# Ledger of designs, part 4: VH-VL binders against q58102

Target 1, 198 residues: q58102
Amino acid sequence: LMDVHVLFSGGKDSSLSAVILKKLGYNPHLITINFGVIPSYKLAEETAKILGFKHKVITLDRKIVEKAADMIIEHKYPGPAIQYVHKTVLEILADEYSILADGTRRDDRVPKLSYSEIQSLEMRKNIQYITPLMGFGYKTLRHLASEFFILEEIKSGTKLSSDYEAEIRHILKERGESPEKYFPEHKQTRVVGLKKEI

## First folded at step 1 (VH-VL)

Design G9 (framework fv_gimsilumab)
Fold by ESMFold2-Fast, scan of step 1:
Structure G9 (fold): chain C 198 residues (1-198), chain A 120 residues (1-120), chain B 107 residues (1-107)
Amino acid sequence: as target 1 above (198 residues)
Amino acid sequence: EVQLVESGGGLVQPGGSLRLSCAASGFTFSSYWMHWLRQVPGKGPVWVSRINSDGSSTTYADSVRGRFTISRDNANNTLFLQMNSLRADDTALYFCARDTAMVEYYFDYWGQGTPVTVSS
Amino acid sequence: EIVLTQSPVTLSVSPGERVTLSCRASQSVSSNLAWYQQKLGQGPRLLIYGASTRATDIPARFSGSGSETEFTLTISSLQSEDFAVYYCQQYNNWPYTFGQGTKLEIK
């Protein structure tokens, strides 16, 4: 059994990535990143218990999301900042874990590493970086998720969200900015139960 | 191999409406974000609108917000721009363009454009 | 918004010459700059992105350089098919903005 460490938000995509990796013969360990701004990891902890995978929260330097907030104010949109956070997280985790994975989808813009960035990361750190969902379209992913999971729709940017956006939004508010000025309103789908054993 | 073909442009009176179409071929249309841009002859292109791969997210330039609607039909590989309450300054050649598969907002393939003229 | 200023506005050149086109940004765009070629009756064609990375199937005679506010597109040995209008585009700050263009015409 090879251990794989999966970046985990409690959402359907990172959950499905862990399930697929288990079926491929890996031993998934779920990791939720927190930057010490707010305890946004609690939803992910609940979902990890439901899925039955080992889980831990890793606290990284809050300066990472402070820089992300600076980038958003400078650029007037969040894409580059979210990409910066994700790449930084992967760089740090690659020093500790030899096989990393996340829920990046074929159609994602952010966060998403290019082929060149993946190759560079793998070679410099001597690791494997796996994105199990990159080969599947939206319809297939929705079908697979619905076969395994009971899903709940939540508004992005709430304090219950375990993605990078929650802590970045909090820093923007601390600086007197309205996060709604920069982040479009959208809904996320979260895993709140199982329809069958995985 | 990648091909984008715009249609639906024409002459319309101020306050009128037009619906533009962009027929995509040679790539997996449902995997790409798509954009509309416009260009006045002799000037550089101006970004108008974007839509993500599944159609759940759209964004508009301030000048067209509330008047234009971008949409897509992934089953038929077609991108649309519904233009309402047209003004003289909407007169331009309209292009559809494919987004890169990256975070960045540059355009790797464009159509030939469809002309829109708003005049009385 | 960021304003991109291209120079010269027009350039008359002969085939075989080395051509240098400039694009200046009103504030830093890092390396987030693309170059496009547009011929009459056609949409723009991507040449360079990331200031210096050549796009797929673009001939080696096209090269880009620069960062921050000063960028250059070079065509090392101009061919007859290279007579066109060239645009720079920044993607550092939304909204996406383009320069006014540089027209290459035959001498």
Scores: ipSAE 0.000, ipTM 0.441, lowest interface PAE 15.9, mean pLDDT 85

Design L1 (framework fv_libivirumab)
Fold by ESMFold2-Fast, scan of step 1:
Structure L1 (fold): chain C 198 residues (1-198), chain A 125 residues (1-125), chain B 112 residues (1-112)
Amino acid sequence: as target 1 above (198 residues)
Amino acid sequence: QVQLVESGGGVVRPGRSLRLSCAASGFTFSDYAINWVRQAPGKGLEWVAIISYDGSNKYYRDSVKGRFTISRDDSKNTLYLQMNSLRTEDTAVYYCARDLYYDSSGYYPEYFDYWGLGTTVTVSS
Amino acid sequence: DIVMTQSPLSLSVTPGEPASISCRSSQSLLHSNGYNYLDWYLQKPGHSPQLLIYLGSNRASGVPDRFSGSGSGTEYTLKISRVEAEDVGVYYCMQALQTPYTFGQGTKLEIK
């Protein structure tokens, strides 16, 4: 089985990506990125155990999310900053792993590499980058996730999420900014159980 | 500083064509969807058309479909509205307005954060 | 198309008094992502429209604290706690849930 390293938040999309890759014959290893600001990886560790996949936390330089916070303050919304973090993470991981994957969706703007960015990354780093969910719209992904997973909807900011947002929010608070000024309220979905074997 | 400046308005007869331009500065033009919104004299705001950040998606109000074409040239930081078969009811001030791109994750809320100064189109016989 | 209905269409207020404008949508503006896709704009006489409130309740940069937005689903309200002379103009709500984007009729705010 070929090993694939999957960027993992504990959410429905990265979880579904790992399931699809397993069904395609890969051996998924889940990676949660942490920037040393707060231990936001704990929920992802719990979900990885529920899914039965190998998991590890990789700590990257805090300056990455500090720059993201600067970008959010400048732009007044998170999109470009989240994109910057995601692309930076993939560039770093491509030096270590030959097959990378994530939960990027067809209908989402961020985090998402363009076709030309993917081609550039694969050629420069000599890797494979897989986006298993790219062929599916949000309605299909919602349906598939609900078939496999028991999902919990969590209000943004009420629990430590294992995506990039949690540590960026903490840095904004540290700088005297209210994250709610930049992040309107939204719901996040976490995998808390399985409805069937994967 | 962010600026949008419309041009190309004028007085034309019914059935003629006009091309509007919206010149953008102070931001990365290719990152944003841009809208055309019009306002007839003494009337309210009326949305006309949108073009996505990459130009792949275009939407129009029904009354202008087949007559108006929205396009963009990112190398010139310029948005266009080609208006064909103009009617008297197209008489209005035309604004371009910047829109954050669509994102189902909510990281790009959609709203018109910056508007141009407007350019006047008068269709009269 | 989603129809946006504002009330009142005209409002005269003494300076320092509060003002309230309502906006109703023919369909819910609550998206599955949790956001209410309703925005408020102000057009001062002789000026382009400007953003006041986005996504139901978020105040735009530079907008004074006396402006607030509330509501969810089909019913929304813009409130001005203490009207000032500079607040004169036409207020519009807009839904950005789906194209075509649609505006309310506008509410003209005048000083008594």
Scores: ipSAE 0.005, ipTM 0.475, lowest interface PAE 10.3, mean pLDDT 86

Design L10 (framework fv_libivirumab)
Fold by ESMFold2-Fast, scan of step 1:
Structure L10 (fold): chain C 198 residues (1-198), chain A 124 residues (1-124), chain B 112 residues (1-112)
Amino acid sequence: as target 1 above (198 residues)
Amino acid sequence: QVQLVESGGGVVRPGRSLRLSCAASGFTFSDYAINWVRQAPGKGLEWVAIISYDGSNKYYRDSVKGRFTISRDDSKNTLYLQMNSLRTEDTAVYYCARDRSEYSSSWYEGFDYWGLGTTVTVSS
Amino acid sequence: DIVMTQSPLSLSVTPGEPASISCRSSQSLLHSNGYNYLDWYLQKPGHSPQLLIYLGSNRASGVPDRFSGSGSGTEYTLKISRVEAEDVGVYYCMQALQTPYTFGQGTKLEIK
């Protein structure tokens, strides 16, 4: 079995990516990134245990999310900063792991690498980068996730997320900024149980 | 060593106000949701209120809603319970209790540390 | 509100013998996430309450292995495999599935 390391938030998309990769014959290892600001990985650890996959928290340099916070204050919105963090994370992980995956969807705007960015990463690092959900639209992904998972819908900013946003929001608060000024309100979906064996 | 110390209790007449404090030490206060639980003399435990780790969510027992306000000052590692329009049935020992789970705005994992309590007596 | 009912209200146990306390909820405490939102607490005479069991069956840090929690939905049990003198006190169950969080009425455990 080929090991694949999946960037994991405990959300619907990264969870579904791991399930699909297992069904394709890979051996998924879930990785949650932390930047040493707050332990935002707790919810992802819990969901990984529910899913039954091996899980690891990797701590990266807090300067990455400090730069992201600077970018948000400068640009007045989070898109470029989130994109910067995701690209930086993939570059670093590519030095350790030969097969990487994440929950990037066809309909995502950010974080999402372009085709040329993917080719560049794979060539420079000699790795495989897999986005299992790129072939599916929202409707199909929602149906697939509901088949496997018990989902909880959470308002962003009111429950700690295991994505990059949680630690960036904390740095903004520490600097006297209101994160809700920069981050639009949205609903997030977390996997809180299984409907069937995977 | 994790420690929670309540203060601010006393004897007051109905309709008056008291503010209780819970001073926390030995852990990162801002990471935890904290509860107020009370116990009337010779009676059982009664949950009063909770505040999430980031202060974004607050929940109350119906009988105190609109009269009591839970708040926190993370710069002072202190939890508060502002009690207005006190009634004789509010007479109790008031405990603060830490939620076991870190960074939980809605996830509960048991009250793992409790203070020694502060006594509130509302006499007619 | 969810009503929590404990039985018995009091029990006397010979040291070394087992003890069992039941807790019943007026509605299921099993969340869609697969967890049972029920805790057990012990209040020793003159002391603050202490956590014994959280989320149905998980033993809290420092709690002796003679304590165990079981059950799901509306029926829960706290078991002490062999009662020691230090176990004397009032035992409470509590649901944390929804606010207001509610306690049972308490069970007083005494040594014969």
Scores: ipSAE 0.000, ipTM 0.468, lowest interface PAE 14.3, mean pLDDT 86

Design L11 (framework fv_libivirumab)
Fold by ESMFold2-Fast, scan of step 1:
Structure L11 (fold): chain C 198 residues (1-198), chain A 120 residues (1-120), chain B 112 residues (1-112)
Amino acid sequence: as target 1 above (198 residues)
Amino acid sequence: QVQLVESGGGVVRPGRSLRLSCAASGFTFSDYAINWVRQAPGKGLEWVAIISYDGSNKYYRDSVKGRFTISRDDSKNTLYLQMNSLRTEDTAVYYCAKDLDYGDYGMDVWGLGTTVTVSS
Amino acid sequence: DIVMTQSPLSLSVTPGEPASISCRSSQSLLYSNGYNYLDWYLQKPGHSPQLLIYLGSNRASGVPDRFSGSGSGTEYTLKISRVEAEDVGVYYCMQALQTPYTFGQGTKLEIK
């Protein structure tokens, strides 16, 4: 089977992406990105064990999230910074892996590559970039996630999330900023169990 | 036949270095996390370190942090433990042990061990 | 660090009689996925350790059904329904919930 490397946060969307890819005949390997600021990868490691997929943490240059923090302070909201981090991560990983995937949904605005950005990345790096959830509406994704997973709600900022936000929030605090000033309050979901065989 | 074979043990003085090797055969080495576990003479088992299946994650017991480095070379199906600044307390038989599955539990395959003696 | 405590530290059993070993953890080993991250190992004299039970109650390949593991949270038990001569050795419990992984101090099983 074809190996696919999936950007993984431990959340329902990246978890569901891995499950779908497995059912399509791929061999998923989960990747969580860390920038050396805080050990935000631990929840993703636990969820990967639950799912039974191979998992690794890749440490990238701290300067990437430092630049993201600067962008947030300048723009007063996180969208462009999160997009910058995600595009940078994919560019770096494309040098190592021939098939990449993530949990980008149809309804997402950020992080989300445009069609032109995807085509450029695939051509320049000679890779495949797969977004399995792009074709599905929110009701279908909610239904599928609820069929496979036991989910826990996590309030943003109260636990170490394995997305880019956790380390960026920490850098903002180090710089004397309040992350709550920039990031809206929202609840994230984490996969904490399985309801059926995947 | 699935097996692990340790080598590189010996007798050294405190402050010196040794590098242990663990040669794997009979399974897809690159698919599994591997542990180092030690046992001092007449004492119990003590976990030392683990390396993830792809080498990106490494964890150590506190007493060896900064002195020991775990690594792997998947092209040679071999695991290593570089042991620097050795202490008499590091005297033990060192085993390598493979995790059962992707869940990082159950060490199902163990080597026969290699003996490290640190004495003056 | 999670501390693992075994009892008894040694026991002598007549062949064919049952044996029971307890293991206590300083904090719960029950993870949110419903698994108890407690493994049992046997080290026979002069041999490497071997896996007996993983995730609290699952027998490893090749392990006879006279061995069973039970328990949840902070209290676990390994039972041997009918002890045989080849069961002599030191039994260890180990938590794999978080690094550093920690072993109990060991229980020595001897035949009378």
Scores: ipSAE 0.000, ipTM 0.461, lowest interface PAE 15.8, mean pLDDT 86

Design L2 (framework fv_libivirumab)
Fold by ESMFold2-Fast, scan of step 1:
Structure L2 (fold): chain C 198 residues (1-198), chain A 119 residues (1-119), chain B 112 residues (1-112)
Amino acid sequence: as target 1 above (198 residues)
Amino acid sequence: QVQLVESGGGVVRPGRSLRLSCAASGFTFSDYAINWVRQAPGKGLEWVAIISYDGSNKYYRDSVKGRFTISRDDSKNTLYLQMNSLRTEDTAVYYCAREGYSYGEFDYWGLGTTVTVSS
Amino acid sequence: DIVMTQSPLSLSVTPGEPASISCRSSQSLLHSNGYNYLDWYLQKPGHSPQLLIYLGSNRASGVPDRFSGSGSGTEYTLKISRVEAEDVGVYYCMQALQTPYTFGQGTKLEIK
């Protein structure tokens, strides 16, 4: 079995990516990134236990999300900042792990590496970067997730989420900014159970 | 080609110290918990200690607690067992064993290093 | 500590005949995640132990299909459908549910 390290939020997309990689014969190891601002990783730890995969939390320099907050204030929207954080995380992890994966979808705008960015990362770092969900749109992914998972819907910002957004929102508040000014309201889903074995 | 190679065994008198090493290759060392397991001559397997993948958790069998210290140096892909205040009952072959990624099984073992504590 | 008890402690088998080894734990090895944290290992004479079965019933890579594991909770069985000369050695069960991890006493398998 080859090890693959999967960027993991506890949500349906990163969970489904891990399941698909297991069925392809990989040995998925789930990684949740934390920047030392708030303990946003706890829900992901719970979901990893439910899925039965090995899990670790990697703490990176809080300056990464502080720069992201600066970018949001400057640009007036979060897209470029989220993209910056995701690319920075992948660059750092590529120094340690030879096979990386995440839950990037076909319909995502951010975070999402372009073909050229993927090719550059793989070549410079001598790694494999896998996006199992890239061929599938929202409708197909919703169907697949519903076949495997019992999902809980949560409002962004009301519970500690394990994505980059939670810690960035906290830094914006510390700086006297309203995160709602920059981030649109949306609902997140997390995996809270299994409907069938994986 | 996963390999674990133990070293540092020898013959010592009771009360002395030894440091065992386990050199790992062929995998990402920092992703795995590693165990020490020992086997006295003609006897069964006995678990000694574990260190978690990130080094934050260490557990020991009661008879070695306070005398043995497990540690790791991920920059060198090496596991250590510092054995102080050695007793005759510590005489054994010492194996390091990788705790498998998926389900915590001991999927790879070294060849062992022999520790003899005698008067 | 969880106590692991194996039976028999020794058995002799004619080549081609089946063999069965039992392992009992002093408490359930079934975790709330649905897995039984019981492994089987074989130590051939002069060799390091090697993994045969993990999580009660799953064969490790490279292990022949004549080996099978079964059981749940406190009662586990390792079966060899047709014993071959290469199967000689000492078989150990181990619980990995909680530290300290504990092994059974070992079962020595010999050929008649």
Scores: ipSAE 0.000, ipTM 0.432, lowest interface PAE 19.0, mean pLDDT 85

Design L3 (framework fv_libivirumab)
Fold by ESMFold2-Fast, scan of step 1:
Structure L3 (fold): chain C 198 residues (1-198), chain A 118 residues (1-118), chain B 112 residues (1-112)
Amino acid sequence: as target 1 above (198 residues)
Amino acid sequence: QVQLVESGGGVVRPGRSLRLSCAASGFTFSDYAINWVRQAPGKGLEWVAIISYDGSNKYYRDSVKGRFTISRDDSKNTLYLQMNSLRTEDTAVYYCARDWGDYYFDYWGLGTTVTVSS
Amino acid sequence: DIVMTQSPLSLSVTPGEPASISCRSSQSLLYSNGYNYLDWYLQKPGHSPQLLIYLGSNRASGVPDRFSGSGSGTEYTLKISRVEAEDVGVYYCMQALQTPYTFGQGTKLEIK
């Protein structure tokens, strides 16, 4: 089986990406990125155990998310900063792993590499970068996730996130900024169980 | 300079209503969730309610649910607590407290006194 | 609801001596982000509460280093290494893990 390393948050989309890759005959290894600001990877560790995939946390330089926070303060919205972090993470991981994947969706604005960015990354690093969900809209993804997963909406005041946003929010607070000024409110969904074997 | 100033307290009979206000200054009011916390005479602190920064989410202690309504008017930098069907158990000093990112309350007002007695 | 229990409820200390206050929660306050959602507040006589320690062990801005917080999960401690007259008041722990947010009963610190 071919090993694929999947960027993993514990959320619906990265979980579904891993399941699809397994169904296609890959051997998924889940990777959660941490920047040493807060241990935001705990949710992802729990979900990886539920899914039954191998998992590891990779710690990258805190300066990456510090730069992201600077970009958010300057631009007044998080899009370019999230894109910067995601592209930087993929560049670093491409030095270690031959096949990378993530949960990027068709309808995502960020994080999402353009076709030319994907082609450049693959050629410069001699890797494969797979986005299993790129062809699917929200209705299809909702249907597929509901077939495999028991999902829980996280209530306000107990939000968990193993994506880049959690650590960037913390740095913004350290700098005297309110993260709520920059990040829109959204419901968070986590995978808390399986409806069928994967 | 962050300031929160409560007003609207008073003495009322059981079953009556009061509306408390919390006037905020020295920060961007619309960026913060704000809490109401009360303290009965000689007793400890008791959390009452919270409103999210955009006003879309509101949570209450069970004993006030259905009787109290938290709201905000960001154009006036003011938080409100509408208190209906007041009970003697609601007698307390009421504080508003700024919520720093769902982690802690970093600034508190001076309090306004509500007395519900026959 | 998460129940917060403080011990002792009252404490008399000679100036310069240490003081220790305990706080227990009915369930773990350690969240999956690795933070302990426990905060400590001080209410001086005639004043509003003020933040002392947040997320278990972090001192709030302007709080002297003689104050420290420790603990994880369900057991937390606030320590004052050398009590001063200005430290008199009632100390409260609060969990911010979930609504309703809940406080301990309070611990009254007095000078002998």
Scores: ipSAE 0.000, ipTM 0.466, lowest interface PAE 14.7, mean pLDDT 85

Design L4 (framework fv_libivirumab)
Fold by ESMFold2-Fast, scan of step 1:
Structure L4 (fold): chain C 198 residues (1-198), chain A 125 residues (1-125), chain B 112 residues (1-112)
Amino acid sequence: as target 1 above (198 residues)
Amino acid sequence: QVQLVESGGGVVRPGRSLRLSCAASGFTFSDYAINWVRQAPGKGLEWVAIISYDGSNKYYRDSVKGRFTISRDDSKNTLYLQMNSLRTEDTAVYYCARGEYYDFWSGYSDAFDIWGLGTTVTVSS
Amino acid sequence: DIVMTQSPLSLSVTPGEPASISCRSSQSLLHSNGYNYLDWYLQKPGHSPQLLIYLGSNRASGVPDRFSGSGSGTEYTLKISRVEAEDVGVYYCMQALQTPYTFGQGTKLEIK
């Protein structure tokens, strides 16, 4: 069994990525990134236990999300900042793990590495970077996730969110900014149970 | 076969409310994001709002935020636009248009391939 | 917000002659997935808008071969190889890369 380290938020897409990789014969290890700003990783820990995968929280330098907040204030929207954080995380993890994966979907705009960025990362770091969901649109992924998981909607950007957004929002508030000015309203779906064995 | 039909337009004074409806037929309504697009008399097209296929994501142009609310009732195959605190600048033909929008991080939409016939909203003193 | 600018605002064409409409965006519409999120619509007099071209260059179902879209990044062109009477109306480009989705101001095509 080859070990694969999966960037994990506790959401349906990163959860589905781990399930698919397990069915392909990999041994998934779930990784949730934290930047030391707030303990945004707790829901991901709960979901990892439900899924039955090994899980760990990796703490990275808070300067990464501080720079992301600066970029959001400069650009007036979060896309480039989220992309910067995701690429930085992958670069750092590539020094430790030979096979990395995440829940990037075909229809995602950000965070998402370009084809040339993926090739560059794999070549420079001598790793494999796997995006199991890249061949599937959102409707297919919704149906697949509903086959395996009991899902719950949560508001993105709250203390309950395990994505990069939660800690970035906190830093924006510390700087006297309203995060709602930059982030549009949306909801996320998290995994709270299993419908069948994986 | 595939149709979107708007209704609910009318003539109102500034500060009043209207609720627009868009009835869908000939396709699985719950599989699509739907948009509202408006056009003032003699002017160009202006995007107003979108609701995702599952109703979990809603986005608005800044000038209508806090005044307009987009919603859907998939059991009735119907999209709604609740318009409160109407202004003269809201006078337009309102179209609903089918597109696809996944979530915030995808950001982009498929082209608007099916449009309704429009319903006219006139806000005048 | 992404600003879309069309040129010209109007043009008159003799039937059978070509027509060309330009659309410029204030930022690149080329996504990292390789697609240009620029669509073209036609609104005939008294009618709803209809989709002509999606993702820069793809003709929508039922759209005649005489219509073509080209361009990438910030500069796009809609071409009609041989204008017919039924092509009269206002043409709009729209960026679908990010909300708020924005339209150009429109180009009115008339027959001489």
Scores: ipSAE 0.013, ipTM 0.603, lowest interface PAE 7.7, mean pLDDT 88

Design L5 (framework fv_libivirumab)
Fold by ESMFold2-Fast, scan of step 1:
Structure L5 (fold): chain C 198 residues (1-198), chain A 120 residues (1-120), chain B 112 residues (1-112)
Amino acid sequence: as target 1 above (198 residues)
Amino acid sequence: QVQLVESGGGVVRPGRSLRLSCAASGFTFSDYAINWVRQAPGKGLEWVAIISYDGSNKYYRDSVKGRFTISRDDSKNTLYLQMNSLRTEDTAVYYCAKDQWLVDYYFDYWGLGTTVTVSS
Amino acid sequence: DIVMTQSPLSLSVTPGEPASISCRSSQSLLHSNGYNYLDWYLQKPGHSPQLLIYLGSNRASGVPDRFSGSGSGTEYTLKISRVEAEDVGVYYCMQALETPYTFGQGTKLEIK
């Protein structure tokens, strides 16, 4: 069994990535990134227990999300900042883990590494980077997730989520900015139970 | 088979307006930021403006702020640059250039250019 | 704004000889994500610019391996190991770390 470290938010996509990797014969170990701003990892810890996977929280330098907040204020939308955080996280984790994975989907625009960026990361760090969901569109992933999981829909910013957005929103608020000015309203999906064995 | 084709250039007097278009094909237009870059005769490249993939972010060089407006129509796979209050120093070949990502990356494809001449 | 300075502004080389072009930025282009946000473009006479090197050292699709980019922070170099006649044109570096994107002045490469 080869260990794979999966970037994990407790959402449907990162959860489904872990399930698929287990079906392929990997030993998934879920990792949730925290930047020391707020304990946004709590919901991911709960979901990891529900899924039955090993889990740990890795704390990275808060300057990463402080820079992301600066980028959002300058750009007036979150795309480049979220992309920057995700690439920075992968670069740091690649120094420690030889096989990394995340929940990037076929239809995602951000965060998402290009094929040339993936090749560069793998060559420079001598790692494997796996995106199990890259072959599947939104409708297929929603269907697959609903077969395995009991899902809860949450509005971004109204609950403490375990993605990068939660801590970035907190920093924006502390700087006197309204996160809603920059982030389009959207709903996130969290895994809160299982419908069948994984 | 990525292709960008600019049009709308011409000769105009100072103070007049011109609208440039850039027709895109061979990629999912709505997934990428696109830039306008210009080049005055015999001079170097000068970045003019960018529009993000979703149109929510627009940035301009200082000398064109308030005069130029970048926009996109994803249903037609077309980028626009509305140029008002044109000055002689706006004389250049105008290229549209595809950003590799949503915004702020590198320009993987360039159009053939359209010539704008502002003369008295 | 970030100022980009190229050197030399022109050079003439005999085919088969190496060429080197320098690009300096007024501030570091090394982002905390580990990437250097510097790109190199070539504009052949009468043609549109084309991408050669992106993010400091990555060759664009279809670019021969005689082209290489190196450097980090504020100092970057484009090298051509053996210049061919088809390499004639003006080479530009560009920073994409932040808007406004800025280009160097350009370096004109000519064959002797």
Scores: ipSAE 0.000, ipTM 0.434, lowest interface PAE 18.4, mean pLDDT 85

